# VH-VL binders against Imidazole glycerol phosphate synthase subunit HisH (hisH), part 23

Target 1, 225 residues: Imidazole glycerol phosphate synthase subunit HisH (hisH), of Colwellia psychrerythraea (q47xb5)
Amino acid sequence: MTSAKNVIVDTGCANLSSVKFAVERLGFEVTITDDITIIQQAEKVIFPGVGSAKHAMKNIKAKNLEAALQGLTQPVLGFCLGMQLMTESSTEGKKSSTEGNNDDNTSHIVPCLNLIPTNVEPLKAQGNRLPHMGWNTLTQVSNHPIFKGISEGDYFYFVHSFAAPISEYTIASCEYGSTFSAAIAKDNFIGCQFHPERSSALGSKIIQNFLELDSTELNQELVNL
Key: E = the ipSAE of ESMFold2; O = the ipSAE of OpenDDE; V2 = 0.75 times the mean of E and O plus 0.25 times the DockQ between their complexes.

## First folded at step 9 (VH-VL; framework fv_ofatumumab)

Design B21 (from h27y with heavy chain G106S, light chain Y91R; at its last look DockQ between E and O 0.30; V2 from the best seeds 0.00; counts 0 for: pae E 7.5 > 2)
Fold by ESMFold2, look of step 10:
Order: C-alpha cells, then sequence, then structure tokens
Structure B21 (fold): chain C 225 residues (1-225), chain A 122 residues (1-122), chain B 107 residues (1-107)
C-alpha cells in the first residue's frame, strides 16, 4: 500500500545517496527503489547513473527494468550516465573475440534504452584533456521548462569522455574542444550530461524545475534548440 | 576469491624504464576498472593511474604524466604500467587495485594486490 | 586538488576502547569518502565507502559518518587486530587523493 510521488531508480549505481540528498534539500520526499510497480506509479522519475553503459545496461536487464523504463510516460530526468542510457547506443563497448569479427554496429556498440534517437560517441576534445572534468558553461539554452532561471553562460559540473552530438533533441549545449549536447529531451524523457546534484545552486534549480513540472509543460511545441 | 598479483619491480637507475604487470583472477576482469596506487617508503598512499574496462578512459597523476603509460589486456586478464624516465621520487611499493565497477570517475578501491617494489637509485 | 587532513596523526588506545578518527576535506566531497585500514607489511583494506557504507566482510564495530567536509571513522570496541594505520580517500574528483593517515597504536 505504499506509493511514492518521486522516485530515484536504483540501477545499482554508486551515486544514489547524493541524488537523494539533493532532492531532500529542496524539500521534496523521494524514494530509492527498483520495484517496477512503484516506479511505474510514481509522478516523477529520476534516473541517475555513473559508470559505463555496459555495466549499467547489464544491471538494468538483470533487475528486469528495461521494459518498465522504456514504457514510462511521466517525466523522467537522467543525470550523466542516465542521459546516455536514454539514447539508442554508446560506442563504449569493445569488440570481443567470442562475438566474432563482425564490423557492423552491433559488435562495437552498447545498446541502450532507445528513448531518444541519438547516439553517444567519443567527445572530440581537440587537444583538451579527457575526461572533461570540472565546471563548464552552457553555450546555448532552449526554452525547455527545466531551464527556468538558467541562462547561457551558467556553470555546471561535468565529468565524461563521451557525449551525444548536437541534434534535433538538444535542449542545451556545451563546448569543450567541440560542441556537444549538455542536455537532450524527447517527450517525457529529459537527460543532462552534467551532474545537477553536484552543480550547486543552479544544479538544484534544474532538479527543482523538474520536480515541479506539469505534464502540459512537456507537450509544448518548439522547446528544442 | 579476487586476487591481484603484481610483478616487474626491481632496482633501476634514474632515467631507465620498468614495466609492471598485474595478473588478475577470481572476477570477470572485463567488467572492472583497474588502478595503480603507490606508497613511498614510510609515506602514505598516492594514486598513480586509472583505466576503464575498455581503455576508453585513462587518467594519470600529474607527477607521472608523459612518463607512465597504463594499459590492459582483457584476454590475458592483465594490467600493465610502463614506467619510463624513472626518477628517485618514483621509488615506492606499487599496488594494483580494482574498483567496484567498470567506470573510473568516482572510484574507490575494494581489492588490492600485495604490491611490487620499485627502487630508483643512482 | 582536494586535500584530506586526518587527525589525530597518532591515537594511542587499549583494546576495548572506542576510537574516533577524523578526516577533513579542503572542499565539499559530498558523501564521496572511503576509509581504508593498512596493517604493517600488508596492502590497504577497504572498510567504508561513500562515508557510511560498510564494505563486504567488515565487522559491525566499524562505522563511518559525515558529509561535506567533515568525516569520522568510529571503531566502537577495539580488537587487537584493529591497531593499524587508517587512510581516508575522496572519490569526488581526479586526482583521487588520500589523507596522510592516522596511526592507531596500542597504549
Amino acid sequence: as target 1 above (225 residues)
Amino acid sequence: EVQLVESGGGLVQPGRSLRLSCAASGFTFDDYAMHWVRQAPGKGLEWVSTISWNSGYIGYADSVKGRFTISRDNAKKSLYLQMNSLRAEDTALYYCAKGPYDWVFSSYFDYWGQGTTVTVSS
Amino acid sequence: EIVLTQSPATLSLSPGERATLSCRASQSVYSYLAWYQQKPGQAPRLLIYDASNRATGIPARFSGSGSGTDFTLTISSLEPEDFAVYYCQQRDNWPYTFGQGTRLEIK
């Protein structure tokens, strides 16, 4: 008989406590769970992640969460790896001799949740140090509701060596040698490459904007860059 | 059980090279990031280098950048540290360490080898 | 770089006593703090991860607490095997850094 308004999906990633703390500091109650029914019944779903797409997708499948996550219709916000898992695939995988010497995309690619039609690829850092680690600015910011009170030039904390390229799903961009998607969205699925839970007041603003979303705000036309 | 066995340490002159190896067993090597941590005689612990499961993410301490190269061979379940242009301050016990997952950002070290000693002396 | 300062440098206690070891970070590391034990001639052993989570196989007498910049490792009732050097480690940002150590010695 327990239900939860806000949930953090427990994918086995190592940053769940810090995300929970960030939500609670804002005055919201949130539950960490891997219970499919509780996740499906929640009004807001936070999908955090650290680590590789390979390990995270294995764990999601082992917990039988893949179909449940793909079927969510309420607002979902992914952080860092959580954003990357919303894409079709990541190039983090390596070819294995046990999989044969096949050069098609499936032998070198980690399939993800396929929620937003874009891919994750190595960040073109153009001589800059990888990983991209530290504070950096948003170079373009759309009118997407999670960006209420957020502007071009605002700082967020990044740590990644892979990124989604600029696409029709990009709702914020960042530059680190090349321009990449700092955030992407499609329908109810929203992903940030940065870590809102580690981005101080502006990161808290992103989380607050998400938790206060009305479903009608996500149906607005022309919210993309 | 998880086992990490380092080898390749020894006494070398400054400016020379050594290659350290770490043989892993008791876990699926390909699923985990691997690390090198060193401890100078009578001193504390210093992180040296980190490599993700697929070598896609590699990090070095500033003190070793450009001189040391981390690598791994997943087929052989082995981690390596090529140490070039060795200096007296590189003298330490070098530990092979395993992280709890395949990512190298925000890692702690849940299993350690017993270390291999590198002494750089003129 | 994030500097971790441990105190005291040396703590002299008897078996059965409670030990309290401190680690202070130069900036917030949130909960991204681990504790290790190192006995003479041995490799470090993970005790606590993410400030308060006991690693597999670690006795219940070990506990961790704190967040932000101030962290504590507590050993509720010292056993003879607990006399060792203890290190904290932050995993918030590269480079990963360790505290200088607290030596827990028998009085």
Scores: ipSAE 0.026, ipTM 0.593, lowest interface PAE 7.5, mean pLDDT 86
Fold by ESMFold2-Fast, scan of step 9:
Order: sequence, then structure tokens, then C-alpha cells
Structure B21 (fold): chain C 225 residues (1-225), chain A 122 residues (1-122), chain B 107 residues (1-107)
Amino acid sequence: as target 1 above (225 residues)
Amino acid sequence: EVQLVESGGGLVQPGRSLRLSCAASGFTFDDYAMHWVRQAPGKGLEWVSTISWNSGYIGYADSVKGRFTISRDNAKKSLYLQMNSLRAEDTALYYCAKGPYDWVFSSYFDYWGQGTTVTVSS
Amino acid sequence: EIVLTQSPATLSLSPGERATLSCRASQSVYSYLAWYQQKPGQAPRLLIYDASNRATGIPARFSGSGSGTDFTLTISSLEPEDFAVYYCQQRDNWPYTFGQGTRLEIK
């Protein structure tokens, strides 16, 4: 078989089984694949990820997926690192060590897919522990179709030390020492910093809203903004 | 051939400090998360700490939070564990372990060093 | 914290016999379960990752199965070198947790 309705992009990341299970328990079929033709022909594409942007981009390029992903016109939903890879770049930076070898410190900027014109930077936790790990609330929620039945104050599961700042592409916000984008969107590309597959009934609702998404609803929202 | 070689263990009195080192070879060190796992004499395995390739993600077991600090030097291909305020219950063989990718909060341990012994006793 | 319970605590068998080791999780870990072998005086060695995938260099007699909360490690025909302690480990949720171990000993 050369086509699938719903696809999870296989970039070699760690969370594929839990994402697949989250989709399947909602009654949808889904295929995990790195096949360019299957991905391009899918009606819905889920783009999950965990780990570093450096490793993920290396795998994407090795699989010749970069141009294919950039050319997708159907709805695409990214989770966590998947959202971050949709931006222009990630500032991974060489972090200071307790070794006191700061003279070797160099900045590392990892170019990403540039689907949504924002950037990922270290989370400004303002004395709170990193990573931002656990349940936290959405502080602002737009009328984007993926948020049907979701309200400000609803809890989602986060695990991250890097975040996209608030921008014109922000469709939901969260606070952890500073305010950051809990979700971003531009055209057919939608990204969530939280893990819907780990966020209980509310996370399942995000996934269901995405899989039931009508492209005309998405275009309607863009016109109204 | 992946090799991990730990050093820095020894006998130390309660309240003092030790710094463990792990020298890595046979793989691209800065592409992978690294971990410390310990084993008390005659007991099972206990995860201690984890660090991502760029030190952007770090985690600790509740039993060592505030006392232990994990770090790495990618240029030297080395992993470290600074252990402060040592307690008798920290007595264990400490293993350096490699993850299969750069995610620190969802990993198995594909390669292990032989361990370095830490004994906290008067 | 996810608790992993291994059974039996000790399994006494002879070379050539089939060994079946169990690992039960307090909540679903999907397929994110690994098995390790530890011989006296040695570091743990990865046998199986993600429930059923054999690690590099591991003999075909070792196999893993299961999903959700119930997992099994099977050794189809025991060799003398297989008598060791076996640990399961979950990577589904942080912090990482290990089972208490099953000691496989010669009869």
C-alpha cells in the first residue's frame, strides 16, 4: 500500500508508540512512516518528537524528508520537539558546566524547517526549576479549531527547557517564570509544546479535533485573524 | 566499539564530597544523552541522574537532588557527577550509561561502563 | 512513579530448560520496557529494548513479549552462561524505574 489517511512521521524519535495508541483509541487508523510518497498523500500528518533539534534535523536530512515536509499542504500537527522543528531555528547553545570551562563556550543555532516564522530559545524560568515538567495550565486560548472544548485554565502535560516566545503565531500561551507559546500555528502547520498523547481527556480532545479538522474551518480562522 | 570508563570512586566519610568521571569512546559523544545509575551492595539498580547532549535537559532522582550535580564536557568526551554531602545510603557501585538517542526523560541504557565504587563510611 | 514487579524472585532451572521471567507495571508503559542481564562482578547488559527488540549481539534464544502492564522475557534453551540476575526497566515515564530483579540459578 502507497497511501494512508493519517500518518505519524518517523524521524526516529522516542514517543511514536504512545502517539499511535492515542490516535487508535479514538477510533482512527494511523501509519508510522518515513516514506515521502505516503506522507505527501496523507490527509493528516502528525509530527511528534522528543530530544534535541540537532539530532532530529540530522535524521530528517538523512531521510531526505526536509523538502517533503516543507512542501506539505494538508494539516500538520507537531508535538513538543515537532512544534520546535516547525520554527526557523532552535538556539541549543553550549550550556555552562560546573567544570568551569566557559572559555570553550560557543553558541549553536540549529536551522529548522522554517514553516512558522518564530524561533526556539532557552525557557526563561526566572528561578523555577528546569525542565518545566508536569501539569500546567493554558493561560490564553484562541478560537483555533484544535481548541474546540478547550478553555483557559485547562491542564496539559509539559516537559521542556526550550520554548518559542509569544508572537503573532501564538494560539495558546502558558506561564512558567515567563509567558511562552504553548501552541503556535501558521496556515496548515500547527504545533503544541505540550504532549497531547500524555494530557489525559483534554489531550485526546486536541488529537480528535485535529483528526476531524475540516480545511475550510482552518481557512475561515485565518481570514478572521 | 563503545567504551565507557568510570573513575573517581573511593572511601569517604559522611558529609564529604567526591567527583566521578566517565571517559567515553567509540561513538559521537555529543549526539547522545548520558546517565548515571547506581547499585548498592547486594541490591538492585537505581537511576541517579541524566543529561542531554547540550546540557539543556538535566534530571535527578529525588534521593540526590540538591546534593549531586551532573555535567559533561563534549570536547573531552567526558561525563561527570559531583557528589556533595555524601550519606551512608549513597554507598554503591556507580555506572556511567549511554542512551540510544538524545532524549533524557525516555531512555533505555544501551551501553554501560564497569562502574566505580563509592563507599561512604566512618 | 511507576513500580515494576518481577516474578519469580528466584528461578532454579537446569541447562537446556526454557526460562520465563515476568515483569508487571503499576500502570501502562505501552511497549517502552527493556530487559537487562547482570552477571556477578559485571555491569548490566542490555538484552531487549521496547518490549521485543533484541539488542546487538544478543543470542536468538532471548526473546521479549508483552505490552501495557504485562511483559515476559523468555530464554528458549538455557546455556550455562545465562545464570544471572535479570532486570526490567521502563522508559515510559520519568523518573526511570527498574524491577527488583529475578535471580536465575542453576539447579
Scores: ipSAE 0.292, ipTM 0.738, lowest interface PAE 4.8, mean pLDDT 89
Fold by OpenDDE, look of step 10:
Structure B21 (fold): chain C 225 residues (1-225), chain A 122 residues (1-122), chain B 107 residues (1-107)
Amino acid sequence: as target 1 above (225 residues)
Amino acid sequence: EVQLVESGGGLVQPGRSLRLSCAASGFTFDDYAMHWVRQAPGKGLEWVSTISWNSGYIGYADSVKGRFTISRDNAKKSLYLQMNSLRAEDTALYYCAKGPYDWVFSSYFDYWGQGTTVTVSS
Amino acid sequence: EIVLTQSPATLSLSPGERATLSCRASQSVYSYLAWYQQKPGQAPRLLIYDASNRATGIPARFSGSGSGTDFTLTISSLEPEDFAVYYCQQRDNWPYTFGQGTRLEIK
């Protein structure tokens, strides 16, 4: 099997077709795979995800991808749940107060890949409806290379009930009842809470910036939020 | 093998209430969003309601909002639909359906029950 | 809501022929489109998800294509068991919506 330049990781919990389409629309070739060797040999790795961290981690382990993902040295970009899975853990199970909803405060701490030393927690929506769904603006944007051409006030598409808090790893922020990390980064690992593949031209720009990223740029002194 | 078995359907008069149940087996119930979809006699499919677990999201079609309540019991692997203030236009075969994961925003229906019939008539 | 329009309403073909069914969305749904098959007296069955992915157990003669607003379900060579009603469904936005269906009948 020939090495693929760009790879989308198939965890079984992702909108793979939409991500693939977004990449190909930009003129890049990309392979969807759960093959460890192909993933390891790729120049760029996209790590998308949707659903629960619990389910996704089960699939990752079942596919024997955990150690492989943790050992990647090339640039990796996580989408939504993919970003969350890069953290130490995710606390899930918090339900929103919606009409007809039986509030169950039962929560579960799900160990994740521990690539970026932060934790995902229920989003403090301060009375706003959960999940956070739709277009929202970045309130702060760092000088990270993936944000070339991106500015504060730019809109991206969000779908989530959990979030990483502001930390030294935050490279962009967003407001929804509270301030949370719209994106985080450490070393070769980058995560976006929003969905670039659904974020129109600006989302495409982020994907393009990542795919064109020089790995040496990730080692530069970056100004974090 | 994934199995979904609906029950609770019947004949009722307008304004009455009915509670549907769906018993699930063959998969980890709390890992997936669950749905109700209905089909009026000789008509197409209509989404009715969705409930996730971890996200806490609940959705209703406008046609049933305020009258129907979806709920689930993960311990019993059961999905429910409380239908109040029933109308003639609620007459349909009601399907219980499974989503591909516990994320309600982007759900298709990968498994269906055989349905339970609800008839609302004076 | 997003309106899905299927065409044709009825398609009459013979076993062995190629069937092409269309689903058009009133706005872009990206690749978030599924296809279902429903036989008389049976529950719907998932055929295709995310525009082009075959569900588990679905024969290779079924294929999906398209993105944005225009989608196609293709059956390369019809089998007798393929004559049924086919529905498309979008999951891009609430409420989830179905097309009105295409009836594939034997000529």
Scores: ipSAE 0.385, ipTM 0.793, lowest interface PAE 2.0, mean pLDDT 91
ESMFold2 (binder alone), look of step 10: mean pLDDT 92; pTM 0.936

Design B28 (from h27y with light chain S31T W94Y)
Fold by ESMFold2-Fast, scan of step 9:
Structure B28 (fold): chain C 225 residues (1-225), chain A 122 residues (1-122), chain B 107 residues (1-107)
Amino acid sequence: as target 1 above (225 residues)
Amino acid sequence: EVQLVESGGGLVQPGRSLRLSCAASGFTFDDYAMHWVRQAPGKGLEWVSTISWNSGYIGYADSVKGRFTISRDNAKKSLYLQMNSLRAEDTALYYCAKGPYDWVFGSYFDYWGQGTTVTVSS
Amino acid sequence: EIVLTQSPATLSLSPGERATLSCRASQSVYTYLAWYQQKPGQAPRLLIYDASNRATGIPARFSGSGSGTDFTLTISSLEPEDFAVYYCQQYDNYPYTFGQGTRLEIK
């Protein structure tokens, strides 16, 4: 019987192979799994995602992972959609007001895992093209342990149309027409809106910092931006 | 099972407009992203436009940006492509295609309709 | 945009032979690559997604491999119905792009 030290949660996401590769090239072993027992016993949990919050939450509920994820006490790092699923809710159920006419009958907010008490809303791009796709800089960076060796002005890869606003949980910011949370954290739950697995050497540094993280370094009294 | 049926194609003069429709059946239409992909006679495939399950994200190829408008009606289980300011290079078979998820990024095309032909010629 | 180059442009083989088709990307697409089969007068059919996963109903003789910039579709033993045009597609970045196709012809 062998437990996994590091796990990637299998939420049905299309980008699992790139995340696994990013971890393994740093010299760490990692297991992709939806097994509740293996996830709960892991020392580090990576929670990646691409796609919509609605689809991901359906998969999480279908796999009976919701309560298990909410009860995790070890460090958890979410990428992109994974970060968004850590919030209270996403407004992906509504078409953006800036897009004009909507003949769709769907208008509901998508409830998420509620691990970090903020919300995801349409990015206020102020005329810039959505999605926010490509390389962009972190405008402010906290002293959170995952940012060891990371500075303001460092480039990360983004692809998103929705974002969490600046709040007490923000540990890094980015600007694309408006300022939004590039990363958020509360207790053991850390989320990055950017894709570390696609962000070259700096993205690898985020993943390495997380995998080397001592859980005693995590607390609610992180330095605010 | 999954079926996508395109309509609205035809012969049209340059600078005019045409509206394509796609009727979907055999799956929960409002749970999936939908796409338009075209193929010029004797040529390969070209992605045209994409729309998320709730119309919350819409994307276009640069070649059609500002001229084409994608939309969907989830109650009618239908996808549309409004094509304005048509050019000779828009001549193609237009396919309605389904993504595997409700989101548009990271999308391949798991089911395709048979296509509807658009010919832009004087 | 990411350019996908397929080779060979045309491959002439007999039933029972092995077919190997290549798709090369101008930059890394990780494993975000799909393969499609298109027969004359028909819509494309999904064969492989995420570089190596067979789509539902696709026979085991079809396999995909590769990562980054170099991808291969292999048909281990050709059946008569396999003679078609094959396209690769990347979905790592917008715009979504397809290769120009490889035509598999019967000898």
Scores: ipSAE 0.021, ipTM 0.599, lowest interface PAE 7.9, mean pLDDT 87

Design B30 (from h27y with heavy chain W53D, light chain D50E)
Fold by ESMFold2-Fast, scan of step 9:
Structure B30 (fold): chain C 225 residues (1-225), chain A 122 residues (1-122), chain B 107 residues (1-107)
Amino acid sequence: as target 1 above (225 residues)
Amino acid sequence: EVQLVESGGGLVQPGRSLRLSCAASGFTFDDYAMHWVRQAPGKGLEWVSTISDNSGYIGYADSVKGRFTISRDNAKKSLYLQMNSLRAEDTALYYCAKGPYDWVFGSYFDYWGQGTTVTVSS
Amino acid sequence: EIVLTQSPATLSLSPGERATLSCRASQSVYSYLAWYQQKPGQAPRLLIYEASNRATGIPARFSGSGSGTDFTLTISSLEPEDFAVYYCQQYDNWPYTFGQGTRLEIK
């Protein structure tokens, strides 16, 4: 088996090639893998995802990755769905029924990895179009190491219909009809609702900050929003 | 064997409505994003709409936003397109298409139905 | 929106010849590009996905290459059944967009 310093967890995500390119363009080597041993031995783990939480959790369990991911002690950075999978649960998995000419959609709770004790719920867009798609600003930014060189008002690329609410784990916020967590963190687990791999120079800075992260920065008392 | 069978096309007058259906078989319908793509007579392909496996994510082409509604019934393994306020430029062959995964932000179309013809004319 | 420009609009060749079809994107789509073949009266058929991967059942004479903004579909030795219209499609971002098509016709 081969070892790798930096890994991207192969969750079957459609955007893996763009994530790999974003890392390699910064001068880092990275390996896409679903091998538990390689993931556990890595110094940095990137956990991307797009799609539904239900399908992603099904794939994680099918690959026997659930316990391995929950046991990681090195820094882990999740993007979009990857962030959502780090929470306790997501209501993203809807059930539908057909009655006459109407579909009756019922919210369904999907248990996730429970790495950060918050939950994902439908975004309260207050009449704004869903999904929240496009460039939007960070309205508040903590002193978390991942945000070195990032300021309030900086633009990142979002595409989502579900979000984690503001909580003690929020390290950055964004507003789209309502205020939600643009990023969350607890211990070694860090999640971004936005897509750093698609967020131009600022997104590249997030990835670089993560890959250059050392243990002293995470072991210091963290400042959340 | 993956099969997609469209129905509901026909001749309609401008301003009227039409509902297209697509019956899916040969795969686990609940696990895949589904799409509508159209082709005007003698023209190229135009993406119309997309819907994720659980209806949590839905997208539309600007040309149809506010007029068309995509939906799905996973129990019936069926995809629908409700077309309101039809215009002459909506005249096209409408294809039901399957994505390779459950997500809608990175989808190509691995299987297509034969299409159903919609003609909007007075 | 991301605009895909295919060239040439029409390519006239004979069976046995090599065909090279181009697709250029107005901005980077990484490797998120697919190629489709459409014969008269038929639905499009997926040929290539993720720029270079052949879809199931597609003959080895079809190959795709490129990344970012420049993509190529190559047919190494044309068979009579290959004369059709070819479309590229990007799936990096919404709205999903197609090129205008290249018509491959018998000389």
Scores: ipSAE 0.034, ipTM 0.597, lowest interface PAE 7.2, mean pLDDT 87

